# VHH binders against Hydroxyproline O-galactosyltransferase GALT6 (GALT6): the designs that were tried, part 25

Target 1, 215 residues: Hydroxyproline O-galactosyltransferase GALT6 (GALT6), of Arabidopsis thaliana (Mouse-ear cress) (q9lv16r187to401)
Amino acid sequence: NIMELPCGLTLGSHITVVGKPRAAHSEKDPKISMLKEGDEAVKVSQFKLELQGLKAVEGEEPPRILHLNPRLKGDWSGKPVIEQNTCYRMQWGSAQRCEGWRSRDDEETVDGQVKCEKWARDDSITSKEEESSKAASWWLSRLIGRSKKVTVEWPFPFTVDKLFVLTLSAGLEGYHVSVDGKHVTSFPYRTGFTLEDATGLTINGDIDVHSVFAG
Below, E stands for the ipSAE of ESMFold2; O stands for the ipSAE of OpenDDE; V2 stands for 0.75 times the mean of E and O plus 0.25 times the DockQ between their complexes.

## First folded at step 22 (VHH; framework vhh_rezetamig_d1)

Design u3 (from r2 with D54E; at its last look DockQ between E and O 0.06; V2 from the best seeds 0.00; counts 0 for: pae O 5.1 > 2, placed apart)
Fold by ESMFold2, look of step 22:
Structure u3 (fold): chain B 215 residues (1-215), chain A 123 residues (1-123)
Amino acid sequence: as target 1 above (215 residues)
Amino acid sequence: QLQLQESGPGLVKPSETLSLTCTVSGGSISSRSYYWGWIRQPPGKGLEWIGHIEYSGSTYYNPSLENRVTISVDTSKNQFSLKLSSVTAADTAVYYCARGRYDLWNEVLFDHRGQGTLVTVSS
């Protein structure tokens, strides 16, 4: 599942993926079972979208300049998460994990966007960032004819068997990921990689890919 | 902070055994979530996975090297080691010890690596 990007990406480029997450499968590999204490199978639903850079040496895998990994089920936290990272010369960088809490106010932004947006968690108590959902609340109020504020819970962006439209865009400071028109996460560029180096795109995992467009 | 440090001779004669030790500090080698491995880079060539050892004691080796490689753990000293027998000039490389964590993809990739040590095979 590789797509060539012959000239890589440039500032303002977009990659659009239309896909549908598949239902969780039982992963019976003993190595994965060790993550969950004991030998029970783990129910897993996840996929990854990776941008590959230039090979350093023949026989070496190209670097993964973006590893975007939505985990619908099977993450060790027991909740849906989105993890992002780089991998260069067989070594991961520091992972960025979005677990459903909006990034703190004291964290750096990427082109003015937070690294992690808030979404509804599986917890019994739900709350939404009022400012982040203010436009959606206003629109829903107009649609149903109410002037009262309506709190809208934004779910985890990916739902098993539901089509999604993911847009990855290249900004000045990093990548921006939107799903179904709503910003979800941004990932700052890391030292040593340029947009032109992003010459390969792969999508793998528990996903049915319906279309991919790169512009 | 977790730190990995390679130690061992920088010069090994042909036909002898290359022996390296990795000392782990700032973490326990006995954690069941991690595996511990060795990689190398010969001059002018790419990185090559040598092998790794899991918490269970199971070892996995690069098929091109597996008849010559032994990886072992000394939990009392928080160390693991590499022995590569019957070396030739082709085994000259920078050797790194590393830690990896199995993820949901089961890939053999590392999240921490030592500084590396050059081992030259020469008379």
Scores: ipSAE 0.458, ipTM 0.782, lowest interface PAE 2.0, mean pLDDT 82
Fold by OpenDDE, look of step 22:
Structure u3 (fold): chain B 215 residues (1-215), chain A 123 residues (1-123)
Amino acid sequence: as target 1 above (215 residues)
Amino acid sequence: QLQLQESGPGLVKPSETLSLTCTVSGGSISSRSYYWGWIRQPPGKGLEWIGHIEYSGSTYYNPSLENRVTISVDTSKNQFSLKLSSVTAADTAVYYCARGRYDLWNEVLFDHRGQGTLVTVSS
């Protein structure tokens, strides 16, 4: 699905996507790559949002000005990640990976926002039962007046079969991604691309797209 | 060491069926960890994915070729095959058989490939 953005993006432009991630499956329509011999084949639940330069040279693949790739399942790490990158003429840049850790204080910010926000790493198969217990403990702590700073850890922003609202915004220094109103990641503009070059939006992968708004 | 070798006619007439076989040595095609597929490279063009087959027998084909492509496996011979029907000059290419795995986004990830065989479609 391609949405044309004839005028490209400008400062303050935003794209809102309402969607629902799908369950993991085997890829059916992939590109070709050669990799080293590795482990067992894996199922993948992931989708990508891309800003593309559609006005590029005839016969060439449009550059991916922004590649946003949430991976719910199938990443090498075995954990949910959000990866962002750029691609020009089949050459990928350096990927920015958010793996659930907050960006370090010494890292560059994008318009004052961190590149990666923290989310709860399911290190523990928290059974549905533990979520209920955490909720109960939270209520209990509120009742007992002990201000234990309940550090509410936010989960990975995407869940299979759960609707989300993703907003991509163009700032001064880069793109900002929020999910359900919460900042998740920021990606600095890469050299060689302008906001005006982003003349197409594509959303593909394991996602049911309900609506897309560009403004 | 895993080896893949393509075999079949190097010349096919228009409208005929291109048939290739890949012989696998040094590994079993019955492994659940891998799929087996075909890719091709037309002269002066990039690589094109044709399709692949999983251990389960599930096949995945390039939509542009889906109606003309059949990939099958012969476990007894440790081989898998490609049939491409109704060929035209556009089907002239070096054909490769390959082993792959599902991994990263939007990629058929192959870790081994044959040397390739040129198939020319000509009257």
Scores: ipSAE 0.023, ipTM 0.302, lowest interface PAE 5.1, mean pLDDT 84
ESMFold2 (binder alone), look of step 22: mean pLDDT 89; pTM 0.902

## First folded at step 23 (VHH; framework vhh_rezetamig_d1)

Design v1 (from q4 with N106Q; at its last look DockQ between E and O 0.71; V2 from the best seeds 0.00; counts 0 for: pae O 2.9 > 2)
Fold by ESMFold2, look of step 23:
Structure v1 (fold): chain B 215 residues (1-215), chain A 123 residues (1-123)
Amino acid sequence: as target 1 above (215 residues)
Amino acid sequence: QLQLQESGPGLVKPSETLSLTCTVSGGSISSRSYYWGWIRQPPGKGLEWIGHIDHSGSTYYNPSLENRVTISVDTSKNQFSLKLSSVTAADTAVYYCARGRYDLWQEVLFDYRGQGTLVTVSS
């Protein structure tokens, strides 16, 4: 349920989660995806990791300083997505959605990291033409029947039933999320919260949590 | 661009009914993707969820208020309303109308709210 972080976080703190996403379950609730009229169920696999802040007012839920929500299946877009946000006083902030496109070069970075890294997508995978930029080698590709050279792209970071290691770290400008040693997203700090206020961690959803470390 | 605007009397006498209307612009109140609700903040206190109405017309109310609260929708005007009966000074608060997205987790949370309107209960 909740892991207490009695001293909160500081610059350079890490939280490491070892877990395994569960298979999709049947869901009729439209809150997870937009059901077509007549559909009985949609398959959903998602989980959330949330940093909980200090309560602002007695009787209110504490802020969700970071809401990290990988959606393996069931997102309204029909694609795997990682969504991040804050929630304070019953209101979501502006969501940061990573849909498999790398953040643009003209967008602000977080400690020199892009907010969203690229991963392979079913509907938008394009081949890189590295062989075409090397003119002498194009004839060899044509001779042996191979297609244009493609750049290796990483899959969506989470796979049902596959163990992952997620590291959340606190940088100077925001949180950095790596999975299996590869940077995936960064989320800039939002106003009104300090690292020391992050005194709780929850992990919920379609996930079997094997281990959680705070360092 | 979505906008929510509260309207209604700023002053209500004790024992009467507080009535507020929320006008929705830049979106449809009949969308199956959203639900529509009311929250309030009494002076010096935290935010309190009052209730909401879903796309099917079903209403859900805070148990502490449910015997006094009615939320309704007028789809022809793209509006929804709050009535709170038998008010007392304890019902003085800033009232907000709000929208929640069904694509969130199974929690009653909002992604947009209006600017709020102060309603004072006094004689």
Scores: ipSAE 0.475, ipTM 0.780, lowest interface PAE 1.8, mean pLDDT 82
Fold by OpenDDE, look of step 23:
Structure v1 (fold): chain B 215 residues (1-215), chain A 123 residues (1-123)
Amino acid sequence: as target 1 above (215 residues)
Amino acid sequence: QLQLQESGPGLVKPSETLSLTCTVSGGSISSRSYYWGWIRQPPGKGLEWIGHIDHSGSTYYNPSLENRVTISVDTSKNQFSLKLSSVTAADTAVYYCARGRYDLWQEVLFDYRGQGTLVTVSS
């Protein structure tokens, strides 16, 4: 599914995608994950949003000016991730991976925004008991008036069969991705690509696209 | 750090076989996550995929070159090679060995490549 952006993007341009991730499907030959010994298939749920330069040199593959790949399932890490990259002349750049950790304070920001926001990682088998205790503690803290900074941990931005609104914005220093109004990740512009070169949008993978708006 | 280095003759006569070897350091060629391949860039032209070999030993070649191309791996030396038979002037190019991975869409993409070696086909 290709949407042409004949004028490319400019500063302040934004693309909004309303979609729903599909359920994971079995892949026997996963390309981005390794089969564990004894496994015949890996469950994969992922989709890809790309800005492409469709005006590329004849005979060459259009550059992927932005590759955005949310992986709900199927990443080699076994965890949900958001990977971003560029591809030019069949060469991937250095991938930026958001794995649920907030970017460090000493890391470069993009227009003042961190490259990766934090989301709740299922690492904690929080036993049902701990969730109940947290809920109880939350209620208790509310009753006792102690303003305990309830650190609300946000989940991974994408959920299977749940509609999301993704907004990709072009800033001064890079692209910004928000999901359901919350900043998720930012990706700095890489040398060699311009916003004006982004003349195509593609969305593929395990996603039902409901609508796409570019402005 | 992964490094790939091409080696072989820079000059090949027409109708002969172009042979190149890629030496991989800083990583194992036996990794299941990657394929190893060759790309080239003729003068004034874009990059052209030649082919690659995956961990299973399966080879994939550009259809335009399929009959002339052989890619092989030597795991003992951590090397892989390219043979291109019956070369013509059209095969003059900078040749790159590269490590690749498939994207989710089964596209051939390379994440690392060598510095490249010029191979000129001339009588």
Scores: ipSAE 0.034, ipTM 0.431, lowest interface PAE 2.9, mean pLDDT 86
ESMFold2 (binder alone), look of step 23: mean pLDDT 89; pTM 0.902

Design v2 (from q2 with N106Q; at its last look DockQ between E and O 0.71; V2 from the best seeds 0.00; counts 0 for: pae E 2.7 > 2)
Fold by OpenDDE, look of step 23:
Structure v2 (fold): chain B 215 residues (1-215), chain A 123 residues (1-123)
Amino acid sequence: as target 1 above (215 residues)
Amino acid sequence: QLQLQESGPGLVKPSETLSLTCTVSGGSISSRSYYWGWIRQPPGKGLEWIGHIDHSGSTYYNPSLENRVTISVDTSKNQFSLKLSSVTAADTAVYYCARGRYDFWQEVLFDYRGQGTLVTVSS
């Protein structure tokens, strides 16, 4: 599905996508993941949102000014990731991967926002016992009046069969992605692309798109 | 740092076979994560995918060139090659060897390429 943005984007432009990730499906010939020994297929649930330059030179593929690819399942890492990149003349740029870790403090920010926010990783799923202990500790801390800053860990922003609201915003230094009102990632503008060149929006993959709004 | 370097003759006669080699340094061509391929850019035209070979040895060629193209890998030399038979003036282009990484969309996209080498087909 291609949505034309004839005027391109400008500073402050935003695209809102309401969608629902689909259940993972089996892929027998994964291209970016290796089948484990004995596995016949890899389960994949992923979708991509792309800003494309549809005014590209005749005979060339439109540049992908922004490639946003949430991978709920099927990434080679075996974990949920959000990958962002650009593609020009069949050449990918350097991918930005958010893997659940917050960007480092020394890392470049985009309009003051980190490139990657933190989400809870399955590895951090403390045993039921640890959750119970944390809950107990939380209650205890509440009883003792010690305002321990309960660091709420947020899950991966996308869940299969769960409706989400994704907002892509064009800032001064890059694109900002929020899901359900929470900042998830920011991607700096790359040289050679302009906001005005983003004249197309495509959404593909394992997603049911409910609505798209551009403003 | 990964480097790709094209090598081969810059001039080929019509009906002959164009042969290029890509030497890869700073990385192994045996990696399962990547495919290795060739693209070209004729003068005044856009980039054209020629083909690529993946870690399994499977080759994928542009249908327009499929009958004339052979891509092979020499793991011992960390090289891969292009042969294009029965060349014509239309095959004059800057040829690039490139590394690609597959995505979920099965698109032929590359993340690294050489500087390119001009091959002119002329009598």
Scores: ipSAE 0.144, ipTM 0.531, lowest interface PAE 2.0, mean pLDDT 87
Fold by ESMFold2, look of step 23:
Structure v2 (fold): chain B 215 residues (1-215), chain A 123 residues (1-123)
Amino acid sequence: as target 1 above (215 residues)
Amino acid sequence: QLQLQESGPGLVKPSETLSLTCTVSGGSISSRSYYWGWIRQPPGKGLEWIGHIDHSGSTYYNPSLENRVTISVDTSKNQFSLKLSSVTAADTAVYYCARGRYDFWQEVLFDYRGQGTLVTVSS
């Protein structure tokens, strides 16, 4: 199940995916069970979107130039995550894991965007000392003229059985993923691939794909 | 820092058994998080998965090579090995040992690879 992109991508290219994630299923494969303690099956809901270089060496799997893997349930962390990577000649690169915290301010950006946006919050409201500090900081921020203080709470971008619109775009420094109009992740280009090399697109897993458009 | 190093004879006669050992440094071969495998690249061809062994001792082999392949582990030396029987010139290749991590897609993929060693099959 592959969508061919005969000329690959160019700067400013967009791919739009409309789909709905499926509910978690019991995974009975022993390998996944070995990652998890106990005698119970792992409940898994995940899907992947991959850009592939279809003109690989004969007999080899095409490189996965971008591997985008939202994990709604089943990740070892117990939380929803989005993992991104590149795979070439059966070898993964270093994974980029977005676990719900915004990338640190001292990390490099991709075309001015953070690699990971926030969708999780630590519960700090039960701490009296922390609650007092937050209240004071909020008030002072309004008096001082806050910058970037307006924060929209972003739940994990994918909800079971809820239609989403994902846009993957090719920027100068990397790929940008937005869901329902909001930036979620950015993935810097990796050595050895050009945008023209991205000649295939696959979408697999716990997802019902309604449409895919390339522009 | 994980390191994988292949060792073994670089020349093997036809019909004999190719035998390679991979020495693992900077990690434990007994870890339940990983599996250990062999891949090769014949001259002028792409990479080919040979097989792997998981932490429980279960082995998985490329169907085109099964019945000729044995992969084993020596935990006391932190090593794993490959034996490929009844070799022919077609088995001439660069052989790599590799480590993989289980993922949710049940794919045979690796996150570390040795430098590779050329094994030539000739008289």
Scores: ipSAE 0.375, ipTM 0.716, lowest interface PAE 2.7, mean pLDDT 82
ESMFold2 (binder alone), look of step 23: mean pLDDT 88; pTM 0.895

Design v3 (from p3 with Y112V; at its last fold request DockQ between E and O 0.65; V2 from the best seeds 0.67)
Fold by OpenDDE, fold request of step 24:
Structure v3 (fold): chain B 215 residues (1-215), chain A 123 residues (1-123)
Amino acid sequence: as target 1 above (215 residues)
Amino acid sequence: QLQLQESGPGLVKPSETLSLTCTVSGGSISSRSYYWGWIRQPPGKGLEWIGHIDYSGSTYYNPSLENRVTISVDTSKNQFSLKLSSVTAADTAVYYCARGRYDLWNEVLFDVRGQGTLVTVSS
C-alpha cells in the first residue's frame, strides 16, 4: 500500500510508523547465493520503508529517494542489519549498512549525528529467555552499587512480535531514524533527489503495520 | 573500481541477430553472489530488463523476450554477452550491461552499469 504525500517532504517533516515485526519464514525461492552449503531454505524476517517519487517520468519506475531496510533475519552476514540506499532507473546507489557498530569518529556525521549507532550483536535473536536474563543482570548490577560503568548495550532496535515506534525525520543534511525514541541511524541526502520529490511512502515485508502518521 | 563497457555493432538489419559483449574490468565475473545482466531503453520508453546470468550459470530472461534472448559468460575473457535473435525496429534501443546482487526482495536491480550503446535496427 502506498501512502500519498502530495506535497512531498520539507525540512522538519516526520513520519511515524507503529509496527510489529513478524516471525521469520522460509523463503520460497531462495537464491543459491543466499544459501549456505547444505541449507534447503533461508529464513527471513525483514521489512522496508521507502520514500518514492511518484511524479516520475511515464514508463519509468518511481525512484526510491530513500530505501530503509531492517533485516532481522536473512542477511548474508547472518546478523541483524539496517541497510539504507537510493534507487533510480533500476540502479542502486551506494548502500549504507549498519551492522551494530557505531560509526567512527572520523566519519562524516549527518546534522551532528552518526550514521550508525551501536547495538548488541547477539546472534540469539529468537530466545526471549536471554533478554530477560540480561535485564535481570542489569538490575542486579545496579543494586550492588559498584560504579562499574555498566555500558548498557542496547539490543537491535527491532524484535519479532514486539511493537516498535519508528520515526523518520528530515533534517538539513539528511534523514534521521529513531526507534522507540532512540536514534538508530542517519542517512545523508543523495545528489539528484529533493525532499519535495518524496511524494509516496511504502511499507512492505514481514511487518504488521498498526499506524502511520505523516506531519 | 568495477567498470563495465558495452561493445558491438550499432546497426543491425531486421531478422538478424543482435550481438553485444560486455567487458568487465576491476573485478571478476566469477565473483559469488552477483549476477550480470542486460537492460535497454527504447526511444521514448522506460528501461526494460532483458535478462541476467548469475555466478552459477543460471539464466533468467524477461518473459517477453525469452525465446529470442541468450546470455552467456566467458570467464577467460572476463566478459558476458547478449544475443537477441529476429530483431525488429522495436528492438532499437540503448543497451546497457550491468551487475547486480541478489537481495531478499527478489527484485532485479543493479549497482554498476555501463555507459550504454545505441543499437539501431534498420534495413
Scores: ipSAE 0.834, ipTM 0.936, lowest interface PAE 0.5, mean pLDDT 90
Fold by ESMFold2, look of step 23:
Structure v3 (fold): chain B 215 residues (1-215), chain A 123 residues (1-123)
Amino acid sequence: as target 1 above (215 residues)
Amino acid sequence: QLQLQESGPGLVKPSETLSLTCTVSGGSISSRSYYWGWIRQPPGKGLEWIGHIDYSGSTYYNPSLENRVTISVDTSKNQFSLKLSSVTAADTAVYYCARGRYDLWNEVLFDVRGQGTLVTVSS
């Protein structure tokens, strides 16, 4: 699945993807999760959205100026994450991993947006400390008299078999990713690439893509 | 900080064996999360993957070179090596050693690379 962006991106461009993540598949040999012989294969559900330059060095694959990789299941942490990076000349840059904790207040922003937004985690101490009730224990909150007010953190933005609307926008300082109208991540531009270099878009992995359009 | 350093002769005669060593510092070559590989760039051309070796000792080679390539590991010296036999002028290139991390995408890509060493095949 490749979509041509004939003149690349410009400031204020938006790409909208409507898609549905697929159920996890069995994976015998992903090196992220080391298996021993005889073990059941690990379950993996992930997809990637990549902006790539069609102006590759002769004989090399095009650079990936944005690699956006939601991992619904199969990440080595055991939890859903969103990883973002660049890749040029067979070499990854420094990964940005969003694991469900909001970026710290003293970290750089991207056009005034945090790099990573918060979402609900089973083992997140902020989730445990901040919530008046947990989703898995909502009925228990009724028993203890907390029914008047409940606060539920938003789940990981992608759910197997549930349609999502992802918007990727090009801001002044970087890319901004929103899912279903809510900001999720921002990724600063990296030196050596311009928006005009982003002339290709690919979407691959455990995803059924229903539509893609640029505005 | 992880660092890779290529070493070996910069000049090799035709028909002989090109031999390079990569010394790994700031990390262990025995880590199960990583593989260790060689890439090269001939003059005026793009990068070409030569091959790599994983933590278990399994080797994977570019099919166009596999009859001539051997990659090996010396864990006691924290080094891995490349031997390319029967070289010709076409094997003149800058050679890089590199570390990669397997991901769920089954791609041979690297996250750390050495500075490279020019090897010229000539009389």
Scores: ipSAE 0.556, ipTM 0.821, lowest interface PAE 1.4, mean pLDDT 82
ESMFold2 (binder alone), look of step 23: mean pLDDT 89; pTM 0.899
OpenDDE, look of step 23: ipSAE 0.739; ipTM 0.896
ESMFold2, fold request of step 24: ipSAE 0.529, 0.432, 0.491; ipTM 0.812, 0.767, 0.795
ESMFold2 (binder alone), fold request of step 24: mean pLDDT 87, 87, 88; pTM 0.884, 0.886, 0.886
OpenDDE, fold request of step 24: ipSAE 0.833, 0.808; ipTM 0.938, 0.926

Design v4 (from p3 with Y34H; at its last look DockQ between E and O 0.01; V2 from the best seeds 0.00; counts 0 for: pae O 12.2 > 2, placed apart)
Fold by OpenDDE, look of step 23:
Structure v4 (fold): chain B 215 residues (1-215), chain A 123 residues (1-123)
Amino acid sequence: as target 1 above (215 residues)
Amino acid sequence: QLQLQESGPGLVKPSETLSLTCTVSGGSISSRSHYWGWIRQPPGKGLEWIGHIDYSGSTYYNPSLENRVTISVDTSKNQFSLKLSSVTAADTAVYYCARGRYDLWNEVLFDYRGQGTLVTVSS
């Protein structure tokens, strides 16, 4: 399941993946979650996109120059997350986790883009009542001519059985991930890896891949 | 060097059929190792896979477009074509023809594409 990128990546390179997340399946030995006492299995729906250095030293595991792991279900937090990391010689770096909160204003940006965009979190079980009240408030605000900036909250960018278009782009300062044309996350380059080292692409997990384009 | 070039009208009326042709040069469309397909990019949106055709004439289409899409190959001209019926404004996009191969789980990897052609759906 390795796509070779013999020339590696360069600035402006992009990989587009068209895929569909699969339904969650039961895992008895989840890698991304802890079994609760009494649970025999955890439902997991996740997939991984990795840029790998295939020119690595013979006998060593290729470094994961970029590990992108959308977790629709099964994360230890119990919420959808997008985790990104690197791995060198079986040592993981510090994970960047997007959990639905927009990166803080004081946080470092990647090519002027935030590391994490916001998506709607189910935490707000806004009671149907609150949604109705928000809708009512929205209508009222429209009637009263107060241009309340309707902040449209976007959902988690991946949905089971729904096609998505993921674009991974190599910028100056890091990788940028867009889904369905919308920026989702950016990951800064880590020291020790170059774009040219990214000579392999792997996609694994609970995903039906329809197409991949590298340019 | 492999080159792909899209051709066709840049303007299509709603409900009509969008027709594009891709001319391939520097390579044979009859290659058994490659698929030939179409992708598009609506304004402000990401790339969308439309479908592809292999050397046997087997077609695979995006489910979202499957009922409206027809891809065909003309080996004599080293061309393949796209027809998208019943177009709406949502079909306005830059259309790219592309060459691909199965690389991941027998899924299509496109490794070459044309420059793209803008097709606008407007009355």
Scores: ipSAE 0.006, ipTM 0.214, lowest interface PAE 12.2, mean pLDDT 85
Fold by ESMFold2, look of step 23:
Structure v4 (fold): chain B 215 residues (1-215), chain A 123 residues (1-123)
Amino acid sequence: as target 1 above (215 residues)
Amino acid sequence: QLQLQESGPGLVKPSETLSLTCTVSGGSISSRSHYWGWIRQPPGKGLEWIGHIDYSGSTYYNPSLENRVTISVDTSKNQFSLKLSSVTAADTAVYYCARGRYDLWNEVLFDYRGQGTLVTVSS
């Protein structure tokens, strides 16, 4: 279950994961679902990739230097998200949540890349606004000339039963995650760790892992 | 803004029961998305999970301590407590109360903790 990285990571290191997300399962643990008498279990599909410091202090769980958690189904928001965090001395930092909106232009970047890339969202308000905007754009194009702008909306990077290739790379300012060759998220380094501390890699959850390479 | 504050005796005699209370303000202890727990740090050592209690009243304890630990909640006072029986000098530590949020893994993950209170076990 754990891949050892004998020298940890260094600047320019990368890890490639080839895997396939599993279909959602019923989760019946009352803690993970808001169940009461008569309520149905929650359908969940998620997995996590964690960089861990296997040289931990005695009496503590290994620190989770990077916790990367794609949630295909079952997140409390009702939408697919990618959550990232760090856990040190059994305390989480502030979560970075990517919900399908590109990070704002006034937010700090990581090695020149945004923390969260956009992807297509299934949101009635967004869909209604998009349809209205497209209609208005059509009228403007007719009045003032034409603009052939193609909006490419990428789906959520992970699809149940579809093989993916995830690449995690160590940049100067943080980790960079790409899926199928497209940047998805970047996570800045947090205080208290060096790349060499990342001596363990685990992947768990609703995922069939086909291959893992470290370079 | 959420705040957690430990209270209880700072000195406990060997073989007695250590008893601590955590008062929660700026949030509700009854939230179904959170659980409430205790961790400790012995001098010169790392943090050790003691246990936690969820919204349904179910308790989960560190196996090495489970025969001595009781965690309970008082929703009317927005408080939860720790009792650790039959203490020895090895139970001397800084004790923290903490809040955790369930991710979909049911891992013991804490995102807020109190300032900690030193409890010394000594004759």
Scores: ipSAE 0.015, ipTM 0.353, lowest interface PAE 6.1, mean pLDDT 79
ESMFold2 (binder alone), look of step 23: mean pLDDT 89; pTM 0.900

